# Designs tried in a protein design chat: miniprotein binders against ABC transporter G family member 3 (ABCG3). Part 11

Target 1, 243 residues: ABC transporter G family member 3 (ABCG3), of Arabidopsis thaliana (Mouse-ear cress) (q9zuu9r114to356)
Amino acid sequence: IAWKDLTVTMKGKRKYSDKVVKSSNGYAFPGTMTVIMGPAKSGKSTLLRALAGRLPPSAKMYGEVFVNGSKSHMPYGSYGFVERETQLIGSLTVREFLYYSALLQLPGFLFQKRSVVEDAIQAMSLSDYANKLIGGHCYMKGLRSGERRRVSIARELVMRPHILFIDEPLYHLDSVSALLMMVTLKKLASMGCTLVFTIYQSSTEVFGLFDRICLLSNGNTLFFGETLACLQHFSNAGFPCPI
Below, E stands for the ipSAE of ESMFold2; O stands for the ipSAE of OpenDDE; V2 stands for 0.75 times the mean of E and O plus 0.25 times the DockQ between their complexes.

## First folded at step 3 (miniprotein)

Design x4 (from C5 with T5I E7W E34Y T36I R47F T49V R77T)
Fold by ESMFold2-Fast, scan of step 3:
Structure x4 (fold): chain B 243 residues (1-243), chain A 81 residues (1-81)
Amino acid sequence: as target 1 above (243 residues)
Amino acid sequence: SEKVIIWFRVEGDPEKLREAIERVLEKAEKYGVYVIVEVRGDTVRIFIVGPDEEALRKAVEEILEELERYGLKVEVTIEDK
């Protein structure tokens, strides 16, 4: 996926003029993790939604998005999008939830749908939780935040998207769960899934796992490139990061 | 854009660096200032970016006070753009 001179405006005033994303340029290589980072109100979520073709009706987009060599974005079912907060069904097990998602959205025989569900469970490191209730009620502890987040991502993986957009995959996760999530996503990308996601802030350990970063502030791109180049851009020390 | 980038080069005891970094991230979250931490051996670089100069100034002042409380060696560089 690649984008050029991408500008997004939101209507929030009688005289229309709020630019939320300003002339963004970037790309994400197949099978890599590209992260959109920046403080609150930097335009991260808006840029992500623009790339995924999921802007609200009140938004206007200028510039170009290229997907698979074409000057346009793919149809809804050809790529996945995971919202910052997703609703799960607490009365279902993880496997049941994913299986029903597959039944409603995927063509093919029942055993093929089961195979795709099992692949999604393993890809998101959910094997130990597959037969547990998603939960969230007072008499039974269900899944914790980290596992619930993995389930929401696994639901989109059932469709086997080539590109997966995730809005804040680390949202509401503790530091250990966040690191484990990033390791899981890095492995998923190495298996051929192109990942583009937003993050508010990153620890040094997590930062080292990214392939590419787009840094935003007030809609403007501060930097776009590889993580090592990003650090060199700010410090200009000329030395590589220790590995 | 009215972006301001400030980065600190911090050297000292690794345990004190860890504690100081934790406090820095806490201050950043309180003021909504964006922080990147880079580790290079016994040297840590802290990069702070703020779209709001007033919030950035307040966050930087408190961060510098915290680093000073830990007795760490701090070198400051400011990039204005």
Scores: ipSAE 0.000, ipTM 0.294, lowest interface PAE 10.6, mean pLDDT 69

Design y1 (from C5 with K16I E19Y R23F K27M K58W E62I E66L)
Fold by ESMFold2-Fast, scan of step 3:
Structure y1 (fold): chain B 243 residues (1-243), chain A 81 residues (1-81)
Amino acid sequence: as target 1 above (243 residues)
Amino acid sequence: SEKVTIEFRVEGDPEILRYAIEFVLEMAEKYGVEVTVEVRGDTVRIRITGPDEEALRWAVEIILELLERYGLKVEVRIEDK
């Protein structure tokens, strides 16, 4: 996936339009992790939604998005999108939730094949949790935030998307859980998935796992390119790379 | 297969299960599929039988409603033979 001169405007509260993303250019490749990073209100979630075709009706998008060289809007379900906060069903086990999620998306296919659910469980390192109750419903104890986040991502993987967009995969995770999540996503990418996700901030260890980075500030792109090139760019300018 | 049988095991609050059962029976009547319901305290066993594609679509609608609206635990088994 690539984009050129991508601008997104959002309707203001007084009928004025604000440019939330300003002339963004970038790309992401299969087998790699491309991250959109920036502070709050930098436009990173809006850019991610624009690429995924999930902007609200009040938003206007200008510029071009290409998928495999075609000026094409991807149909719903041909890619995965994981919200920063996902509603899970606490009364279900992990396997049950994934199976029913799959039935809702592709009922005929998944009634015939359960291997897709098992593949998603393995891909997100959920094997030890597959038969555990998700919890969080009516005071029930269950999975921790890290495992719940993995379940939300696994739900999208059941559809076998070629591109996976994740809005803040590390949201509300401790440093150890965040590192394990990134290692899991790095392995997922290595299996041919194109990963594009947003991050508010990261540790040095996590930053080192990214293939490409898009740094945003107030809708403007400060840098787009390979992670090593990003470090060199800011070093040459006499400023440290914003982590 | 000309027809398929899908069995649901639903667990949850007995008061909520009552509404879920009524919904299931209403949907079965609407879509013209055969359904049987057995209630055992906090557990309900629902079996549906119908033409493959119609039964699957109907089952998906029921699963969606049970999970999203009632927050019930649902286990599904598909029986060909």
Scores: ipSAE 0.000, ipTM 0.137, lowest interface PAE 20.2, mean pLDDT 70

Design y2 (from C5 with E15Y E19I E22W E26L E54M K58F E61I E65Y)
Fold by ESMFold2-Fast, scan of step 3:
Structure y2 (fold): chain B 243 residues (1-243), chain A 81 residues (1-81)
Amino acid sequence: as target 1 above (243 residues)
Amino acid sequence: SEKVTIEFRVEGDPYKLRIAIWRVLLKAEKYGVEVTVEVRGDTVRIRITGPDEMALRFAVIEILYELERYGLKVEVRIEDK
């Protein structure tokens, strides 16, 4: 996936629209983790949604997005998109939830659907939780936030997408859960998936796992390139990397 | 001397190198020293320059500690200009 001169405007106050993303250029490759990083309201979520073709009707997009050499949007099932907050069904086990998701979304035989569910469970390191209730409803103790987040990503993986967009995969996770999440995503990328996700900020451990970074501030791109090059760029400018 | 420059040659696993470099840059900011990083294959050269020998000494010790935490092979060279 690649984008050129991508600008996104949102309905503003009065008669004008605010430019939320300003002339963004970038790309992401199979087998890599590309992160869009920046403070709140930097435009990172809007850029992610623009790339995935999931902007609200009130938004206007200018510029070009290329997927597999085509200017058209991605066909259904070729990508996954994980929202920052995902609704799960607390009365189901992890395996049941993923299986029913597969039943609703995939064609083919029942045994094939069981196979993709087991693959998703393994890919997201959920084997120890597969038969546990998701929970989170009245007085039911279930999965913690880290496990719930991995379940929401696993749901998208049953479609075997080539590109996976994740809005804040580390949202509301403690340091240990965040590191496990990033290691899991890095392993997933190494299996050929193109990962593009947003992060408000990261720890030193997490930052070292990124292949490519897009730094945003107030809709402007401060840097786009390889993570190591970003570290060198800010060091050579007389400042350490600010994130 | 007006300025002291210390150069580190660091070798090891690429992912551990990336994490260690991030920590080095954070320590550089804390001590107010200048850092230049150059990548050459599986080897990274880190040059640290500071206006004060005491600040540079503290920065170097902290940086060596961070690099050693990750089991990286480190060689140090000190040059006065």
Scores: ipSAE 0.000, ipTM 0.110, lowest interface PAE 22.5, mean pLDDT 69

Design y3 (from C5 with K16Y R23W E26I K30F R57L E61F E65M)
Fold by ESMFold2-Fast, scan of step 3:
Structure y3 (fold): chain B 243 residues (1-243), chain A 81 residues (1-81)
Amino acid sequence: as target 1 above (243 residues)
Amino acid sequence: SEKVTIEFRVEGDPEYLREAIEWVLIKAEFYGVEVTVEVRGDTVRIRITGPDEEALLKAVFEILMELERYGLKVEVRIEDK
């Protein structure tokens, strides 16, 4: 996926629309992890939603998004999109939740849908949790935040998307859970998935796992390119990298 | 045969239980599945049965989402033949 001169405006309290993303240019390739990074209100989630075709009706988008060399406006469901916070059903096991998701979203026979569910469980490193209740509802013990986040991603993975957009995959995760999540996503990308996600900030270890970075500040692109080039860019300028 | 029964045991505030049961009945009728409700104190046992597994699972999924929105404690058991 690539984008050129992508600008997004939102309806502000003033008569003039606010430019939330200003002339963004970038691309993401199969087998790679591209991260959109920046502080709060930098436009990260807005850019992510623009690429996924999930902007609210109050937003206007200018510029172009290309998928496989063609200008594309993807219908809902052709991409996978994982919200920052997703609703899970605590009374179901992980396998049951994913199976019902597959039943509602996929055509085909029931045994084929079960196969897809097992693939998603394996891909998100959920095998040890597959028969456990999701929980987190009143008096029920269940999965911890890291496992719940991986279940949320597995739900979208059931549809076998070629491009997966994730809004803050590390949100509310401890350092160990965050590292496991990133290793899992890196493996998923290596299997041919194009991953594009947002991150507020990262550790040095996590930063090293990214293939490309789009660094945003106040809607403006401060840098776009390969992770190593980003480090060289700021080092050569004599300023510390703002990660 | 292909008949499948799914049982819920639901516990919580009686006011929310009443509203949740009404919603369960609405969803059961919409999907054409059979439902039996049994009240035992502050606990409700709901059995949902249908010949069409896909319609049954869709009904169950929506019912579970609604029960969870009411903040009720729910336990699910699938009785497969």
Scores: ipSAE 0.000, ipTM 0.278, lowest interface PAE 15.4, mean pLDDT 72

Design y4 (from C5 with R18F E22I E26W E29Y E54I R57Y E61L)
Fold by ESMFold2-Fast, scan of step 3:
Structure y4 (fold): chain B 243 residues (1-243), chain A 81 residues (1-81)
Amino acid sequence: as target 1 above (243 residues)
Amino acid sequence: SEKVTIEFRVEGDPEKLFEAIIRVLWKAYKYGVEVTVEVRGDTVRIRITGPDEIALYKAVLEILEELERYGLKVEVRIEDK
């Protein structure tokens, strides 16, 4: 996926006057993890939604989004999108939740739906939690934040999207859960998935796992390019001493 | 011993460039990152290396915001040692 001069405006008092994302340019491709990073209210969630075709009706988008070299007119829901705070059903086990999600969303036979669910469980490192209640109701502890977040992503994964947009996959995760999440996402990307997601800030351990970064501030792209994990090698920081 | 350098090439009015450079050096000091500045007419090369990736990221973000405030033309390159 690629985008050029992408501008998003939100409904103003009489006309669209507020630019939330200003002339964004960027690219993401299969097998890589592209992160949109920036402080709160930098426009990163809005840019993510614009790329995924999930802007509210009140928003106006200008510029172009291209998928596989063609100008994209993606309908809502054609790609996978994971909200920052996804509601789960605490009375179901992980497997049951994913299975019912698959029943609602996928055509095909029971056997095929089970296979897709098991693949999603494995892909998100949820095998040890598959038969546990999701929980989060009353005093039932259920899954911890890291597991719940992976279940949210697994739910979208049962649709087998080629492009997956995730809003803040590390939100409310401790450092070890965040690292596991990033390793899991990197493995998912290596299977051919195009991952695009937002983060506010990351630890040193996870920062180096990103392939590409888009830095946003007040709607402006301050930087777009390879992250520290994909850097060019630099042999010197100045001119050599003359002979 | 940092293995990564982030380089900015900045162009614009010399007076604005010098004001921006002073602010950049302050941000570098604040985050404990190393900065090398080379001035050539109306073009400046700023190279930044840091003690860790998070400090480097924070410094880079604030430096880019500072340069943007002055309306300077900026090109960024990231290189691994």
Scores: ipSAE 0.000, ipTM 0.115, lowest interface PAE 22.2, mean pLDDT 68

## First folded at step 4 (miniprotein)

Design p1a (from p1 with E10R E51M; at its last look DockQ between E and O 0.81; V2 from the best seeds 0.00; counts 0 for: pae O 4.2 > 1.5, pTM E .676 < .8)
Fold by ESMFold2, look of step 4:
Structure p1a (fold): chain B 243 residues (1-243), chain A 87 residues (1-87)
Amino acid sequence: as target 1 above (243 residues)
Amino acid sequence: SPEDLQRLARIIRYLTQMVEEALELAKQGDPETALRMIEFLERILQRLEDMIGKYSPEEAKRLQDEVEKLRRELQEIRKQIEDLLRE
């Protein structure tokens, strides 16, 4: 996927300074991890949604998004999108939740749906949790935030997407859980899934783990390129690297 | 905490699996991609060592031994991949 001169505004606003995303350019190679970084209100979630074709009705997009060289939005079922916070069904086990999600979303035979569910469990390192209840607010025992986050991603993997958009995969995770998430995502990318996700900021624990970085600030793309080039770019410009 | 040590042990197990996958990538004729994966794993292992270092040696002895073993394995496999690249 690639994007060129991508601009997103709130409907009814026409000034460039009122744009949430301002003329962004970038790309993600197949099977790699591309991260969109920035502080709150930088436009990173909006950019992610624009790339996925998931902008709310209150927003308008200008510019172009290319998928495999085509100027079209991705076909239904070719991508997954994981919201920052996802509602799970706490009365179900992980396997049950994923299986019912597959029944509702996938055509085909029941045995194919079981295989897809088991693949998703494996991909997100959930094998030890597959028969555990998801839990939640109204249940005293359940999955921790890291495991719940991985279940939300696994649900999207049931569709076997070629590209996966994830809004803040490290949200509310402690450093150990964040490290496991990054390892899990890298393995998923190496298996052929293209990952594009947002991160509020990179900690020392995860610094340098990304293949490619899109840095946003106040809607502007400050840098796009490989992680090492990001460090060199800011050093050459006389500014400390933000990561 | 004991639960944190258990989670770290799971990460080590996952890394061990990924090391074997990287070697298979090199054998399949893509040693450049395999080397990049090894470099990623080395960075992860360093961060894991830093996290384990926050615990007393008594609490974390087994994990420290496992990490050291995995680091040696990574170094050996990196050499194998680099040898393949020279061919």
Scores: ipSAE 0.311, ipTM 0.715, lowest interface PAE 3.5, mean pLDDT 70
Fold by OpenDDE base, look of step 4:
Structure p1a (fold): chain B 243 residues (1-243), chain A 87 residues (1-87)
Amino acid sequence: as target 1 above (243 residues)
Amino acid sequence: SPEDLQRLARIIRYLTQMVEEALELAKQGDPETALRMIEFLERILQRLEDMIGKYSPEEAKRLQDEVEKLRRELQEIRKQIEDLLRE
């Protein structure tokens, strides 16, 4: 995936459309992890949505997005998108939820979807949780935030997307859960899945796992490039690494 | 917390599986990708060691032993992959 001069405007309460993303350029190679990083209201989620074709109707996008070298209307099933807040069915087990998701997303009989569901469970390190109830957000006996997030990702993996967009996979995760998430995602990338996700802030260790970084501030791209180059860029500029 | 220790143990097991997968990938004819996986795993392992280091030796003894085992396995597999690349 690549994007050129990508600008997103949203009609706010103000008479003039506010540019939320301003002329962003970047790319993500197959089998890599590209992170869109920035503070709150930096435009990171908007950029992610723009790349995924998931902008709200109130938004206008300018510029170009390319997938596999072509101007993209991404075909259904070719990409996945995981929202920051996902609706899970608490009354279902992880496996059941994924089966129902597969039933809704894929053609064919449920029994034919067994393999893709089990693959998704394994890919997201959910084997130990496959038969556990998801539970509600407020239910103490349900899955924790980290497991819930992995279930949400597994739901998209049922379609075996080539590109997976994830809005804040590490949001509200403790350090151990965050590490597990990153290891899991890195494995997915190594298997050829292109990952593009947003992060508010990362530890230096987690940062080192990213292949590329798009650093946003107030809709401006401060940096785009390889992780090591990012560290060098800010070091040479005399600024602390915002990571 | 004891729960954190269990989660760390799970991560170690997962990484161990990934090490095996890397070796298999190398044997299947993609040693370059396998090497990149190993490099990644080494970085994660270092982070795990740092996290485990926050616990007392008594609390983390088992995890420490598992991490040390994984480190040795990573080193051996790395060597095997590098040998395949020279071929």
Scores: ipSAE 0.021, ipTM 0.483, lowest interface PAE 4.2, mean pLDDT 82
ESMFold2 (binder alone), look of step 4: mean pLDDT 84; pTM 0.798

Design p1b (from p1 with A9L E10L T16A V19L E51L; at its last look DockQ between E and O 0.73; V2 from the best seeds 0.00; counts 0 for: pae O 3.3 > 1.5, pTM E .760 < .8)
Fold by OpenDDE base, look of step 4:
Structure p1b (fold): chain B 243 residues (1-243), chain A 87 residues (1-87)
Amino acid sequence: as target 1 above (243 residues)
Amino acid sequence: SPEDLQRLLLIIRYLAQMLEEALELAKQGDPETALRMIEFLERILQRLEDLIGKYSPEEAKRLQDEVEKLRRELQEIRKQIEDLLRE
């Protein structure tokens, strides 16, 4: 995936169309992890949505997005998108939920989807949770936030997407859960899945997992490139690495 | 929490699998990428060690043993990958 001069405007309450993303350029190679990082209201989620073709109707996008060298018309199933807040069915087990999701998303009978569901469970390190009830936010006996997030990602993996967009995979995760998430995602990338996700802030260790970083501030791209180059860029500029 | 310990053990198991995959990747003819994977895994391992240090000695012992085992495996695999690079 690549994007060129990507600008997103949203009609706010104000007469003027606010540019949320301002002429962003970047790319993600297959089987790599590209992170869009920035503070709150930096435009990171908007950029992610723009890349995924998931902008709200109130938004206008300018520029170009390319997938596999062609203008972005991502066919259904070719990409996944995981929202920051996902609705899970608390009354189902992880496996059941994924089966139903597969049933809705993929053609064919449920029995034909068994392999893809089990693959998704394994890919997201959910094997020990496969038969556990998801539960709700109000249910103390449900899955923790980390497990819930991995279930949400697994739901998209049943389609075996080539590109997976994840909005804030580490949101509200403790350090251990965050580490597990990142290791899990790194594994997915190593298996050939292109990952693009947003992060507010990362530890140095987590940052080292990223292949590329897009650093946003107030809609401006401060940096795009390899992680090591990012560290060098800010070091040479005399600025502390915002990571 | 006990649940945190289980999550850490899961991470350790996952890292061990990744080590094996790195070795396999090296054997398949991409030792450079494999070495980069090992370097990454080493950083994660260090973070795990730091996290384990926050637990009581009794709770930490099991994790420490697994981490030490993983470290030994990592060093062995690193050596194998480096040997392949010299070939």
Scores: ipSAE 0.073, ipTM 0.557, lowest interface PAE 3.3, mean pLDDT 83
Fold by ESMFold2, look of step 4:
Formats: C-alpha cells, structure tokens, sequence
Structure p1b (fold): chain B 243 residues (1-243), chain A 87 residues (1-87)
C-alpha cells in the first residue's frame, strides 16, 4: 500500500475546516511492519483510518491511496482494522469469543470456522489462554491488557486479512507485554500479513524494532523511512531524535 | 512478576522458532531475507537481555541460560548466512 499527497480535513467548530493530515506520503511493503508514530493530536489515527477507508462522515480525504499498484479503496474482506478500544465479552472464553465472531462474519462449515479460530489463537500467542474467561468487569478476574489486546487482534484475523491496520497495539502495555506484542506482530508479518499500526510514543525498548517509521507532528510528516535512517537523519541535522 | 517471567520465556521460545525459520529460509535459497530476520532477532535479543537485567539473579537464572544459548546460536547462523551471501 502507498499513499501520496494525502490530506484529511475535519469539520471544525472554530474554523471552516481543519487539516488533520497535511500532504502525507508513504508506503508499506508486503510482509513488513510500518509504524505511524506521533504524539496526541498528531493525525496518526486519522492517517491510519484514511489508509483503511474508515474515515468518519465528518472527514474528507484528498490525495491517493494505492494498494499493490491499484488506485482504490480496499475491497471487503481484504483487510482488518483493530480499533484502539475493543469491546470484549468478559463472560466468554477466548475461544468462544473468537468462535462467535467467526460465525457472524464468515460463510462456511463449522469445521472451517473452528480452523480459522484456532489459527488466530496460535498466531496471537493465545494458546495458553484459549479456555480462560476474558473477564475484566466487576467481580470477574480476567486477562491482562496484553492478552486482551491480542484477543482484539485475533478477532480480526478470523477474516484472514492480507493487510492489518492496528490503532495503538501497545496502548497501556507494560514493557514486557509490549515486547511480546512486537515479537508476535513481527511473526505475523513474516507469515505474509502486511502490518500498519500507530503508536503514541516509543521507549528505547521498541524503537529499533520497526521496519519503517512515519513520524507525524501536528498533521505534518516529519520523517518517513527506515528506522536506522531516522536516527541518522536527526543526528545529521544536529537534533536528537524526537522519539 | 512470575507472570512477567512466563512472558519472557514465551518471547525466548518465539525467538528460537524464528531463528529456525531464518535458517530454513536461507537453505531454501533466500539468504538476504534470512539475514534481515536475523538482524531483527538480534535487536529483540538485546532488548530481552536488558529487560532480564531488572530481575534478581535467582529469578532470572533460567532466562539468562536460555538467552545465552540463543545468542550463541544466532551468531553462528548469522555467520553462515553471511558466508552464503559472499559466495
């Protein structure tokens, strides 16, 4: 997927229209991890949604998005999109939640649906948790945030997408859980899934793990390129890396 | 933290699997892609070693043994892949 001169405007109460993303350019190669990084209100979630064709009605997109060389929005079933916050059903086990999600989304025989569910469980490192309750509300003890986040991603995997967009996969994760998430995502990408995701900020623990970085600030793309080139770019300019 | 130790062991296990996959890929004739996988594994392994350093030696003993084994295997496989690229 590639995007060129991508601009997104939103209806603003105090202004005629606010530019949330300003002429962004970038690309994600198949089977790689590409991160959109920036602080709050930098436009990263808006850019992610624009690439996925998931902008709200209050937003307008200008510019071009290319998928494998074709100028178009992505067709149904070719991609997954994982929201920052996902509603999980705490009274269900992980397997039950994914199974019912598959029943609602996929045609086919029950054995085929069970196969995609088991594949998603294994892909998201959830095998030890598959028969545990998701929990989390009131008196239910449940999965930790890292496992819950992986369940959210696994739900989208039952559609077997080629491209997966993830809004803040590391949101509220401790450093160990964040590292496990990154390893899990890299393994998923190596199996052929193209990953594009946002992060709010990066510690040194995860910064060097991305293939490519799109650095945003106030809607502007400050840098796009390989992670090593990002460090060298800011070092050559005489500034420390802002992340 | 016992749960954190379990997660760290899981990460080590996945790194070992990915290392095996990289070697297999190099044998199948794509040593360039295998080298990129090795470079990712090296970065993760370094981060893992830094995280393990936060624990007492008693808590971390098994983790340190497994990480040292994995680092030695990784270095050996990297050299093999680099030799293949220099053919």
Amino acid sequence: as target 1 above (243 residues)
Amino acid sequence: SPEDLQRLLLIIRYLAQMLEEALELAKQGDPETALRMIEFLERILQRLEDLIGKYSPEEAKRLQDEVEKLRRELQEIRKQIEDLLRE
Scores: ipSAE 0.377, ipTM 0.765, lowest interface PAE 2.7, mean pLDDT 73
ESMFold2 (binder alone), look of step 4: mean pLDDT 84; pTM 0.799

## First folded at step 5 (miniprotein)

Design d7 (from d6 with Q47E Q75E; at its last look DockQ between E and O 0.39; V2 from the best seeds 0.00; counts 0 for: pae E 1.8 > 1.5)
Fold by OpenDDE base, look of step 5:
Structure d7 (fold): chain B 243 residues (1-243), chain A 87 residues (1-87)
Amino acid sequence: as target 1 above (243 residues)
Amino acid sequence: SPEDLQRLAEKIIELTREVFRALLLAKQGDPETALRKIEDLERKLQELEDEIGKYSPEEAKRLQDEVEKLRRMLEYIRKLIEFLLRE
């Protein structure tokens, strides 16, 4: 995926400017992790949505998005998008939820949906949770936030997307759960899935897992490039890296 | 009682499974029977909502939330089955 001169305007969100993203340029190679980083209101989630074709109707996008060198008309199923907040069905097990999600999303009468469900369970490190009720019950605690987030990602993996967009995969996760998430996603990338996601803040340990960083501040791209080059860029400029 | 709330929770779980079994049946080529099952499940869901409604919102909040989700899912699945019947 690549984007050129990507500008997003959205009325009423900012006091001083309707431009939420200002002429962003970047790319993500297949099987890599590209992170859009930035503080609150930096435009990171808006940029992610723009790349995924998931902007709200109130937004206007300018510039170009390319997938595999072609102007992006990403067909249904070619990409996944995981919202920051997802609704899970608490009365289903992880396996049931994924199976029925597959049944709802995948066209066709006789698709062998079991294999794609089990693959998604394994990919997201959910094997030990496959038979657990997502919400639990009166005598059993439901899934934790990190586990629930991995279930939400697994739901998109059922379609075997080539590109997966994730809005804040580390949102409300503790340090251990966050590291597990990033290791899980790194493994997923190594299997050929292109990952693009947003992060507010990263630990040093998690930062080392990223292949590329798009650093945003107030809709401006401060940096785009490899993670090591990002550290060098800010060090050479005499500024701390805002990560 | 806690036991009653547990029974209601188990009933929600079972109804949820039955709704998705109906969807599976429709996608397997029998949308007519699937629709009849959905209509029966709508009735059972209403009975369950009425039973949950006897409890305070504080006691039954979790059940209410899950039932509401199930209702929305049931409505969506119904529409999907109806679509399959028109093709």
Scores: ipSAE 0.400, ipTM 0.778, lowest interface PAE 1.2, mean pLDDT 87
Fold by ESMFold2, look of step 5:
Structure d7 (fold): chain B 243 residues (1-243), chain A 87 residues (1-87)
Amino acid sequence: as target 1 above (243 residues)
Amino acid sequence: SPEDLQRLAEKIIELTREVFRALLLAKQGDPETALRKIEDLERKLQELEDEIGKYSPEEAKRLQDEVEKLRRMLEYIRKLIEFLLRE
């Protein structure tokens, strides 16, 4: 996926200073992790949604998005999108929840035997939790937050997407859970899924796992490139990388 | 009391298990029996909602959220079973 001169503004507003994303350029290669990083209100979630074709009606996009070299609307079912906060059903087990999600999303799943549920469980390292209650409530004991976050991603994997967009996969995770999530996502990418996600801030250990970085501030792209190039770019200017 | 809310949570979990079992029964080829089970579960869900409604919203918000998710799931599963019965 690539984008060129991508600008997003509120409908009816045309001033450059009113733009949420300002002339961004970038790309993500198949099977890699590309991270959109920046502070709150930097435009990272807006850029993510623009790439996925998920902008709200209040927003207007200018510029171009290319998928596999073609200008493309992202057809339904070709991608997954994981929201920052997702609705899980705490009274179901992991396997039951993913089965129900498959019923809702896959035509004909009711009449067919398909391994998409078990594949999603394996991909997100949920095998030991498959028959455990999701929970997440003081009266419904179940999974910890990191495990529930992996369930929310596994739900999207049931659709077998080629590209997965994730808004803040590390949201509200402790440092150990965040590192485990990133290792899991790196493995998922290496198995052929293209990942594009947003991160508010990362530790040095997590930062080293990214393939490419898009740094945003106030709608402007400060840097786009490989992780090593990001470190060298800011080091040559006499500053540490601002991640 | 916290003990009463915990008991209601356990009822939600058990009712959810029964709904999912009815779905599997319908898929295995007995949608007639599954529909009768769903009808009984709809009655039990209403009784559970009524009992939770005796508590203040602050005390019971999390349980009310889970019951609403169960209600939506039950409605969807009923439609699936009715579809299977027409075939």
Scores: ipSAE 0.525, ipTM 0.836, lowest interface PAE 1.8, mean pLDDT 80
ESMFold2 (binder alone), look of step 5: mean pLDDT 84; pTM 0.808

